# Ledger of designs, part 19: VHH binders against RNA 2',3'-cyclic phosphodiesterase

Target 1, 188 residues: RNA 2',3'-cyclic phosphodiesterase, of Aquifex aeolicus (o66967)
Amino acid sequence: MKVVRAFVGFFTSKSINEVAERIKKEVDLKIMGKWVEPQNVHMTLQFLGDITEAQAIEVIKNLQEISKKNIPFRIKYKGLGVFPDVKRPRVLWIGVSEGANKLTNLAKEVARLNAKKGIIPKNSKNFVPHVTICRIKSYDRKTLNELLRKYRTVEFGEDEVNKIALISSTLTSVGPIYTVVEEFYLGG
Short names: E, the ipSAE of ESMFold2; O, the ipSAE of ESMFold2 at other seeds; V2, 0.75 times the mean of E and O plus 0.25 times the DockQ between their complexes.

## First folded at step 16 (VHH; framework vhh_7pa5_2)

Design a5 (from z5 with S54E; at its last fold request DockQ between E and O 0.95; V2 from the best seeds 0.83)
Fold by ESMFold2, fold request of step 17:
Structure a5 (fold): chain B 188 residues (1-188), chain A 122 residues (1-122)
Amino acid sequence: as target 1 above (188 residues)
Amino acid sequence: QVQLVESGGGMVQPGGSLRLSCAASGFTFSYYDMSWVRRAPGKGPEWVSTIDSEGDYTYYADSVKGRFTISRDNAKNTLYLQMNSLKPEDTALYYCARDMAEYGWGTDFDHWGQGTQVTVSS
C-alpha cells in the first residue's frame, strides 16, 4: 500500500505568516536554520507520520465527526517558545494565549479518535498550541534567551479557527509541498 | 509494527571508541527524526543526540558534544552513533528512539528499542 507523510492541522492567516521573516531579520544569523516561508506557516494539531490510504480514510472520517461537534473560535498568537526545551532548542514557535484551551481540546479529540483506530500511539499529555517559525540548526544561547524574554508578552495577531484538515507533505528539492487531502469546516 | 533494534555495544576502556547501529523496520524511516537516549545504572533516561529526518540537522547533549557523532542512512533504514573518547560516565544502556519532540505533545519519543549496553571501565 501507498504511504503518505501527513498531519492534521490548518494554515494560518496572512498577517501572522510574516512573523518568521521579521524574527529572522532581528536575530541576524545568530539563530540559524530553516525559517518557515510565509506560504508554509501552519499549526500542526497532530503529526501522523506515515499513514496508509486505509488509515487516511479513517482519519478523514474522524475529522468529519469532530468538525460536527465543534464550533469556530478565535485565537490570539502570543509569545515565543522552543521545543523540546530551552536547553536543547530544535524548533522556535509562536504560542497562543486566547483560545489555547480550545485548541488543546480540539487536538485531544483528534488524537483520541486516531489513537482508537491505531493510527497513532495513545498519549496522556496535553497539546501545547504552537506555530513553528524556525527549525534551528545553530544558535547563540544569549541571543535566544533574550529573544524569548523580549517576546514573552508580545501579541503577534489573531485567527479564527474554523476548519481542520488532513494535510500531506512531500519534501522536494525546493522545499516542502503541502496538499490538503480533505478539510472540514467546524460546525458541520 | 514499529521495530528498532540497537547493536554495537560492548566493553571498552576509557578513551576508546564504539559505533552503535539501530536497524529500523515497520515504518517509513525517512519520515521521522531519530534520537539516541541512554540510561545509566539506577538513573532515568538522558537524551544524547538527535538527527532530523533528512539528516541535515544534528543535535547533541553538552556532555557528548565533540565526542559523539550521530548519522543516518535512509537507504538502509539505519541510525548510527559514533562514540569516541569514551569516559566511565558514558556507561549506560543506549536506546534508539523515534523522536516526536517537535510536535507539542510533551512526549519526546513514541517508540524505543530494547537498547544495547555500553560499558566503559578500566
Scores: ipSAE 0.785, ipTM 0.889, lowest interface PAE 1.0, mean pLDDT 91
Fold by ESMFold2 at other seeds, fold request of step 17:
Structure a5 (fold): chain B 188 residues (1-188), chain A 122 residues (1-122)
Amino acid sequence: as target 1 above (188 residues)
Amino acid sequence: QVQLVESGGGMVQPGGSLRLSCAASGFTFSYYDMSWVRRAPGKGPEWVSTIDSEGDYTYYADSVKGRFTISRDNAKNTLYLQMNSLKPEDTALYYCARDMAEYGWGTDFDHWGQGTQVTVSS
């Protein structure tokens, strides 16, 4: 059987698509890695990994159901963070202040329905809303700590979350290519 | 069914070398970041090393940097850990784990193997 690498999420608006390039310039090579291109900036609610066509059909059905039970809402992008933690940072991301709880609830709903169908393992932990801007290869510890401190209270922009999508990815020599498999607007 | 099977552990004297392998099945190995995690007697799990899905980026705990090398062969669905200059404090049960730490769910790993024992003693 044929599988695809997929996630549930949405692409961000222009309000924050250029932040990765701005931060990359500010750190002046003291944080090195793969900085996310403006066209690829997105929020992942649930990484699905490898899914079959049959599983994709079930995810799509779950997203249809979820879209009818949720209305659009506002979010504000604020602050920078890293995963998994500051001692071993692998990804640098933009956080969410306003609307974070609604994003967390939306992500848990997606995860619950997909786990019920056996598409992903059960996970009862809360989701931390984030938009990845760099996969870190190497970094200067002082520079990273100062960056996180400087941006702790900085707001980068806002968005209306009005749709959710199943998105597949293919990595190429020039970076990932994302394809929207199916998307649904919230509110039915 | 996701399955991760570690092998290559054993008893070795300080300063020795050992190569661990992890055979992956039941999922598309090349789509996932992978980690080695160890658990010493009476301790909780300690992250050792991570390699990204394509093998381009590697990460190491300070305690093993320069002595251990993580690698993967996506054509063979296999993860490796080359362990050189072994020390008694490296004694632990070593697990292969599918890494999910970058996705914001607060869980670093969603699947583990059963582990392979490494014992470093004179």
Scores: ipSAE 0.781, ipTM 0.886, lowest interface PAE 1.0, mean pLDDT 91
ESMFold2, look of step 16: ipSAE 0.781; ipTM 0.888
ESMFold2 (binder alone), look of step 16: mean pLDDT 85; pTM 0.859
ESMFold2 at other seeds, look of step 16: ipSAE 0.765; ipTM 0.880
ESMFold2, fold request of step 17: ipSAE 0.770, 0.776; ipTM 0.880, 0.885
ESMFold2 (binder alone), fold request of step 17: mean pLDDT 85, 85, 85; pTM 0.858, 0.856, 0.853
ESMFold2 at other seeds, fold request of step 17: ipSAE 0.766, 0.762; ipTM 0.880, 0.882

Design a6 (from z5 with A101S; at its last look DockQ between E and O 0.49; V2 from the best seeds 0.00; counts 0 for: pae O 6.6 > 2)
Fold by ESMFold2 at other seeds, look of step 16:
Structure a6 (fold): chain B 188 residues (1-188), chain A 122 residues (1-122)
Amino acid sequence: as target 1 above (188 residues)
Amino acid sequence: QVQLVESGGGMVQPGGSLRLSCAASGFTFSYYDMSWVRRAPGKGPEWVSTIDSSGDYTYYADSVKGRFTISRDNAKNTLYLQMNSLKPEDTALYYCARDMSEYGWGTDFDHWGQGTQVTVSS
């Protein structure tokens, strides 16, 4: 049986798609890792891992149901952060200010329906709205701390969240290629 | 289905070394970040180390940094943990774990092995 690596989410607009490249240039090799290319910048509502075609069909049914019950909303991108914390920074990300609660509620509903169908574990961790821009390999501590402080109050842009999608990935020698399997526009 | 089988544990004296292995099957190993997690007597699980799917990025808990080295061989579907300069507080049951976390390594695991015991004492 065939499986695909997939997540539920959406790609960001051009308002922030190049932020990763700008920050990469600003830190000038003092933060090294896998910096996200503009075409790959996205919001993940739920990572699914490997799913079968049958599971993908169930996810699609769940997304269709969710899209009917939610209306489009605005989000504003603000600040930089790291996971899990500044002493062990592994992921550098852009945060969300306006619309964060609506994103969180949307992600919870996606997780609830997919867990009900046995597609994901029932004990999912808390969702934190974020857009990953770098998976960090190495860093200069002073540079990272200054970067986080500098950008604490900076707004990078905004998006209208008007669709959700099942997105699959294929690993290539130059990185992942993402394909929209199905997408649904939120109701109004 | 997903299978993770740890081996290589045992009893060693303080300052000694051990190399743990984890044989993976039932999934595409190279797609997943992998972690080592340990459970000391009377304590809950503690994240030890994570390696990303490609093997290019490694991460360690402060308590083991500089002493432990995580690695993987994607051709052999095997995860490793080289443990040097072992201390009595490293005594624990060590698990290989598949990481499903989107925002961080070592925070969301969906499969664990049965564990291999490491005991550090005289």
Scores: ipSAE 0.060, ipTM 0.492, lowest interface PAE 6.6, mean pLDDT 86
Fold by ESMFold2, look of step 16:
Structure a6 (fold): chain B 188 residues (1-188), chain A 122 residues (1-122)
Amino acid sequence: as target 1 above (188 residues)
Amino acid sequence: QVQLVESGGGMVQPGGSLRLSCAASGFTFSYYDMSWVRRAPGKGPEWVSTIDSSGDYTYYADSVKGRFTISRDNAKNTLYLQMNSLKPEDTALYYCARDMSEYGWGTDFDHWGQGTQVTVSS
């Protein structure tokens, strides 16, 4: 049986897509790792890992139902942060200010429906709305701390969240390739 | 279809050394970050160490830093943990784990092995 590596989410608008490259240039190799290319910048609502075709079909059905129950909403991107914490930064990300609670509720509903009948186990980790821009492999601590302080309250732009998708990824030696499997527009 | 098989555990006295191995199959090993996780008697899982897909970056829990060395051989699809200066508190079932998400540590694994027992006593 064939499996695909997949997540539920959406790609960000152009104004956010270019932030990773701007920040990468600003830090001038003082923060190194896997920087996300503009075409790959996205919001993940639920990471699914490896799923079978049967599981993907069920996820698609659930996304269709969710899209009918939700209307489009605005989000605003603000600030930079890291996971898991500033002492052990592994992921550099853009945060969400306006609309963060709506994103969290949408992610909870996606996870709830996908957990029915045990199809996709529910993730125990709390959802934090974010857009990953770099998977950090090495960094200068002073540079990272100054970057986080500089951008703490900076607004990068906004999006209208008007669709959700099942997106598959293929890992390669030079990075992921993403393919939209199915997408659904949110309805009012 | 993804398989992770740990080996190399055993009984050693305090101060001794062991080398754990994890044979991976059913996926392209070199594309994934890999971790060791341990479970002491009566305790929950504890993250021990992570190595990135290239093998160039390694991360350790404070409790093992300086004593344990994680490594990988992408040509042989094998993950290793060299454990030196072993202490009684290192006694645990040691698991090889494939990292599930781009930023998860210790709780975001999608596949685990059966584990190999390490016992440090006299």
Scores: ipSAE 0.108, ipTM 0.480, lowest interface PAE 5.9, mean pLDDT 85
ESMFold2 (binder alone), look of step 16: mean pLDDT 87; pTM 0.878

## First folded at step 17 (VHH; framework vhh_7pa5_2)

Design k1 (from z5 with M100L A101V; at its last look DockQ between E and O 0.85; V2 from the best seeds 0.68)
Fold by ESMFold2 at other seeds, look of step 17:
Structure k1 (fold): chain B 188 residues (1-188), chain A 122 residues (1-122)
Amino acid sequence: as target 1 above (188 residues)
Amino acid sequence: QVQLVESGGGMVQPGGSLRLSCAASGFTFSYYDMSWVRRAPGKGPEWVSTIDSSGDYTYYADSVKGRFTISRDNAKNTLYLQMNSLKPEDTALYYCARDLVEYGWGTDFDHWGQGTQVTVSS
């Protein structure tokens, strides 16, 4: 049985898709790794890992239910952060100011419904809404600390969150290829 | 069902070497970052090392850098930790863990093995 790598989320608007390339240039090799290409910039609400076709069908049903119970809302992208923490940064990301709580609640709802179907029970208590821009391989500590401080109050853009999707990925030698399996517009 | 089974622990003299293995089953191993975490006697868990899903990126706690090497074989669904220049403070129960740090879910590790004991003493 075929298994696909998948997540629930949405792709960001063109307003912030080039931020990764701009920051990559600014740090001039002092932070190295896999910088996210503009077409791949996205918000993940739930990473599903490996799922079967049967599981994908259940996720799609859950997304349809969720879309009917939620209305579109605005989010604003602000600041930079890292996971897991500044002492051992593995992922550099853009944060969310306005709408962060609504994104967190949406992610919890997605996780709750999928858990009822046995699809990766999650603790969403500490979910941090974010858009990944780099998977860090190596970094200069001073450069990273200055970057995080410099961008603490910088707004990168905004989106209207008006749809959610099941998205699959295939890793290739030149990076991931994402496919929208199904998407649903938030209906109100 | 996700299963992680550690092996390769044992008694070793200070300055010695040991190689841990973790056999993974019940999930697509190559989709996940993997970590080693240890628990010394009377202490809480301490992160040791992480390797990304492809094996390209490795990360180490300062206390083990230069002495430990994490690796993986995605064809064999196996995670490894080569431990060199072992010290008494490396004595701990070593766990293999499936790593979700990248996703910001507030749970760093969603599945753990039962652990394998490493004891460094004379």
Scores: ipSAE 0.628, ipTM 0.825, lowest interface PAE 1.8, mean pLDDT 88
Fold by ESMFold2, look of step 17:
Structure k1 (fold): chain B 188 residues (1-188), chain A 122 residues (1-122)
Amino acid sequence: as target 1 above (188 residues)
Amino acid sequence: QVQLVESGGGMVQPGGSLRLSCAASGFTFSYYDMSWVRRAPGKGPEWVSTIDSSGDYTYYADSVKGRFTISRDNAKNTLYLQMNSLKPEDTALYYCARDLVEYGWGTDFDHWGQGTQVTVSS
């Protein structure tokens, strides 16, 4: 009867957690919105939406299985992008260069196992590895275009992906609060 | 079982107004961004407007900005589109859609309603 808003993913390292604040200062109010706080910076492998406690139990079982079949791997954070496109920017994000294919394969494996348990992926066609740094409310077009151009080849840092988690969120007046429901370290 | 049911369409003269509603059920409405998308005769879908899950942020296509207002009532699980200063080129079937653009996973919308027809003619 009870449902939670949840996703499968992991939180990023402290070194890139500050990028949102750095970029926010650089654009000096010319891009405004909900800039992601350092403690909330994360990678989403699968958005689950609203799931029941029974569904959460099945997701947890699947993550345990997946964690046994995967070893830790490195990713490198590179570039900035927007969703859905530069003419309608709603989300500003950091991309992934090295390790993007491993993240994509991990996301596909998560989605496949959850689908077998009736937890249908909300978006199953073209996963784009990314870390959201701002939900955009308003922006100066020149500033945004220059920002995207400036950072296209910039590497922001790296992470070792060594665990996956089921994470729930609760909305507050100042943004979401994330809770790790269960996590598993990668490794045989 | 996700359901999205649009209503409020009709025939109006140019310059007129309509208010569209979309009743949502079978999911936690407040967890999702929502969009209006329209399909004119013989054309593909055209994004019209989006509102985020909390209602704090709204987005509009250039063709409707200043004339249309999107809103939501999360207590009533209802999405709205107030359409003012209607033009013949606004004639279309208007769909309510559950929006997943934020997540960057291929499909922008995972559920659509049946649509409600808006016809603007003399």
Scores: ipSAE 0.622, ipTM 0.828, lowest interface PAE 1.8, mean pLDDT 88
ESMFold2 (binder alone), look of step 17: mean pLDDT 84; pTM 0.843

Design k2 (from z5 with T107P; at its last look DockQ between E and O 0.85; V2 from the best seeds 0.69)
Fold by ESMFold2, look of step 17:
Structure k2 (fold): chain B 188 residues (1-188), chain A 122 residues (1-122)
Amino acid sequence: as target 1 above (188 residues)
Amino acid sequence: QVQLVESGGGMVQPGGSLRLSCAASGFTFSYYDMSWVRRAPGKGPEWVSTIDSSGDYTYYADSVKGRFTISRDNAKNTLYLQMNSLKPEDTALYYCARDMAEYGWGPDFDHWGQGTQVTVSS
């Protein structure tokens, strides 16, 4: 049976979509990996993994319902972090200060409705709103620690969260290609 | 649904080698990062190694670097761990796990196998 690799989320505004390039230049090869291209910078509310076409239809129905029950809100991007943790950094990301609780509530609502259709996250820790800027292959530990410290209080920009989308990805030899399968504007 | 079945464990002497395998089914294996996690008697889970979905990026706990090699065969839906220069402290139940740590929500590992026992003793 045909499946797609998908997530629920939205693409970021121009205010932060070039941060990966600027930080890549700043670290000057001391953090190596796949730095995210501006057009691919996005917020993930729920990674769905591999879903069938039937499951995608159900997710789309859920997003439509969610969009009617939520109004647009502002978020501010602040700070850098890593997953899973500083001892094992695999991804470098931009965090959220203002609006983080609203993003968390939105992600929980998405997960709740998708769980009714067999697309269930097992929640073991707090949702961390984030925008990935690099998948790390290798790094200088001092450089990474200094980078995280330097940017702890830096504000990168802001967005209005006014839509939510089902986005699929296709891996190519030059990186992922993202396709918006369906999107809905938050209506209030 | 998702199934992960480990094999290849056994009893070996210090300095010996074993190759663990994990057969994956019920999901699109090539879409996911995969990890080996071990649990020694009386201890909690300890992350051992991770390989990304393509196989290009590998990560190791300090305690196993240089001795263990993680690999995957996406055509056969199989994850491997080559363990060389085994030590008594490597004795544990070794689990194959689907790794979700990069996504910032939910457990770091969302599915586990039953594990395969590795015992290093003279």
Scores: ipSAE 0.659, ipTM 0.835, lowest interface PAE 1.6, mean pLDDT 89
Fold by ESMFold2 at other seeds, look of step 17:
Structure k2 (fold): chain B 188 residues (1-188), chain A 122 residues (1-122)
Amino acid sequence: as target 1 above (188 residues)
Amino acid sequence: QVQLVESGGGMVQPGGSLRLSCAASGFTFSYYDMSWVRRAPGKGPEWVSTIDSSGDYTYYADSVKGRFTISRDNAKNTLYLQMNSLKPEDTALYYCARDMAEYGWGPDFDHWGQGTQVTVSS
C-alpha cells in the first residue's frame, strides 16, 4: 500500500502566518535556516509520520468522532521557544497561552483514539502546543537568547480553533506541499 | 515493527577513528529525523548528534563537534556516525534513535536500537 507522511492539525490564520517573515527580518541573518512560508504555518496536534491508506481511513473516522465532541475555542499565540532545548535549538516556534489546555486535551483525545486503533501508540510525554516558524541551521547564541527573552510576554495574535484535519505532506525541491486529506469542523 | 540495528563499534586507541552504522527497517526512514545518543559507564544518556529527515541539517553536541560527522543514506535506510580523533571520554554504548523532539509530543526519542559499544583505551 501507498504510504504518506501525515499529521493531524490545522493551518493558522493570516494574522499569525507572517510572523516567521517578521522574525527573520529582525534577526538579520544571525539565525539561519528554513523559515516557514506563510501558507505552511500550522499547528500540529499529532505527527503521524508514515501511515498507510488503511491507517489514514481510521484516523479520518477518529477525527470525525472527535469533531462532534468538541466545540470551537479561542487560542492566543504568545512567546517564542525552541525544540528540543535552548542548548541544542533545532526549531524555533510560537507558543500558546490562552487555550493551551484545550489544545492539549484535543491532542490527547486524538492520540488516544488513534492508539486504540493501533495507530501511533500513546506516549507518556506532555504535549507542547506550538507553531514552527524556522528550522534552524545555524545561529548566534546571543541573538537567539535575546530573541527568546524579548518575546516571552509578547502576543502574536489569536485563532479560533474550529476544525481539525488529516494533512499529508510531500517534500519537493521547493519545500513541502501540504494537502488536506480530510477536515472536520468542531461542532460539539 | 520499527527496527534499528547498530554496528561498527569496537576498541580503538585515542586519536583513532570508527564509523558506526544503523540499519533501519519497519518504517519509512526518510520521513524521520535520526539521532545518535550514548551512555558512558555509570552515566545517563548523552545526546551526540541529530540529522534531519532529508539529511540537509546536522547538529552536534559541543563535546563532539568537529570530530564526529553524522550522515544518512535514505536510499539504503542507513544512518552513519563517523567518529574521528577519538578520546577516552567517548567510551560509551552508542544508540541509533528515531528523533521526535521537534513535535512537542511523546519522548524525544520514540525508538532505540540495542546499541554498539565503542571503547577508547590506551
Scores: ipSAE 0.618, ipTM 0.818, lowest interface PAE 1.9, mean pLDDT 88
ESMFold2 (binder alone), look of step 17: mean pLDDT 83; pTM 0.832

Design k3 (from z5 with S35N; at its last look DockQ between E and O 0.85; V2 from the best seeds 0.00; counts 0 for: pae O 3.4 > 2, grease 24.9 > 24.2)
Fold by ESMFold2, look of step 17:
Structure k3 (fold): chain B 188 residues (1-188), chain A 122 residues (1-122)
Amino acid sequence: as target 1 above (188 residues)
Amino acid sequence: QVQLVESGGGMVQPGGSLRLSCAASGFTFSYYDMNWVRRAPGKGPEWVSTIDSSGDYTYYADSVKGRFTISRDNAKNTLYLQMNSLKPEDTALYYCARDMAEYGWGTDFDHWGQGTQVTVSS
């Protein structure tokens, strides 16, 4: 059966899209991995995995409903973190300070409506609003610890969250290619 | 169509060895990081080991470091776990799990195998 690999989310503004490249240069090869290209920097509200075209239509209808019930809001990007933890740092990410609760509530709404249609979330139960900048393959422990301490309270930028989208991905040998399938502006 | 099929489990005495295999199909195996996860009786899932898509980088839970070795053969679409110096605490159902390859999607797994039982008893 024909499927599409997809997530619900939005791409970040141009002011934050290049943070991965700046941090990569700062660590000077002491943290190696897949650093996220500017065009791929995004916020994931729900990772759907492989869904059918029929399921994609259901998700689109749910996003339309959610968009009418939510108004735009500001978020501020602050700090660096890792998943799952500092003893096994697999993903380096930028956190959210202002607006984190609103993002969490939005992600919960998306998951709840999709679950009623049999579409359950593929991402962590403990949703932590974040923007991934690197999938880590190797690292120097001292460099990573110093990086996390240095950036704990640093603000990288901000966004107005004014739309949500169903975004498809096609995996290639050099990484994913993301395509907006359908998007909806909040507040209408 | 993603299929992950584990094999190689069984009953073994403490100090013994087992080699688990996971046959992958329905996707381009070489694009994905792969994991072993285990579920012991009465416990939730516990991450055991990760190997990156190229096979060059490996990671282990503290409880298995030095005893277990993860490997992959991208030409055969197969993931392996060599388990040496087995202990009763290693008794569990062992699952092969595909990591998410897309940037920015966290560390959650998107596909799991059916599992193969490993039992270590004297």
Scores: ipSAE 0.365, ipTM 0.664, lowest interface PAE 3.2, mean pLDDT 87
Fold by ESMFold2 at other seeds, look of step 17:
Structure k3 (fold): chain B 188 residues (1-188), chain A 122 residues (1-122)
Amino acid sequence: as target 1 above (188 residues)
Amino acid sequence: QVQLVESGGGMVQPGGSLRLSCAASGFTFSYYDMNWVRRAPGKGPEWVSTIDSSGDYTYYADSVKGRFTISRDNAKNTLYLQMNSLKPEDTALYYCARDMAEYGWGTDFDHWGQGTQVTVSS
């Protein structure tokens, strides 16, 4: 059976979608890797990995139900962090301050309904709301530490979380290509 | 279907060497970062090493740095771990794990092998 690589989430607003390019310029090649293009900046609620077309249909049905039961809410983007930790920085990301608990609860609801259909989450059990801006390949330790300290309290912008989507991806040698398979506006 | 098959484990005396291999199939191997992870008896998973998709960048846990070398052959779809100066604390089931290469919360692994046992004792 044919599979697609997919996640549940949403693309960020214009307010923060160019932060990766600004930070890339600021660090001036002292942090190298795959920096996220503005059109690809997104919040992941559940990474599904490889799913069948039949599973994708089930996810879409679940997202439709979730969208009817949830109302839009505000989030604020604040700070920079790394995963898994500063001694092994693989992913550079923007954090969430206001609305982080609401994002976490939404992600749990998505995972719960998908699990009933045998679709098991591929992301960490300890969900941390974040927006990835760089997949790090190499870095200067001083530059990274200074960057994290500088931006610890910086607010990058905000979003209204008003929709959720199933997004498919195709990984290429130069990065992912994303396609929105289906999206639903939160209605309450 | 993604498959990862580890081999090369065994019993060895302290100070000895082993080379682990992982044969990958069902995906474009050269697009993915790859990892070795180990699980000692009674313990949870411990990350050991990462190599990026090109093979140009490698990373090691402090406990193995200087003794272990990760490598890959993208033409043969194979990941390797050369383990030298082995210690009893290296005893574990060693797994080959595919990194999630997506830009995002992608430090989790989406596919694992069945593992190969490494036992270091006298």
Scores: ipSAE 0.334, ipTM 0.650, lowest interface PAE 3.4, mean pLDDT 87
ESMFold2 (binder alone), look of step 17: mean pLDDT 84; pTM 0.842

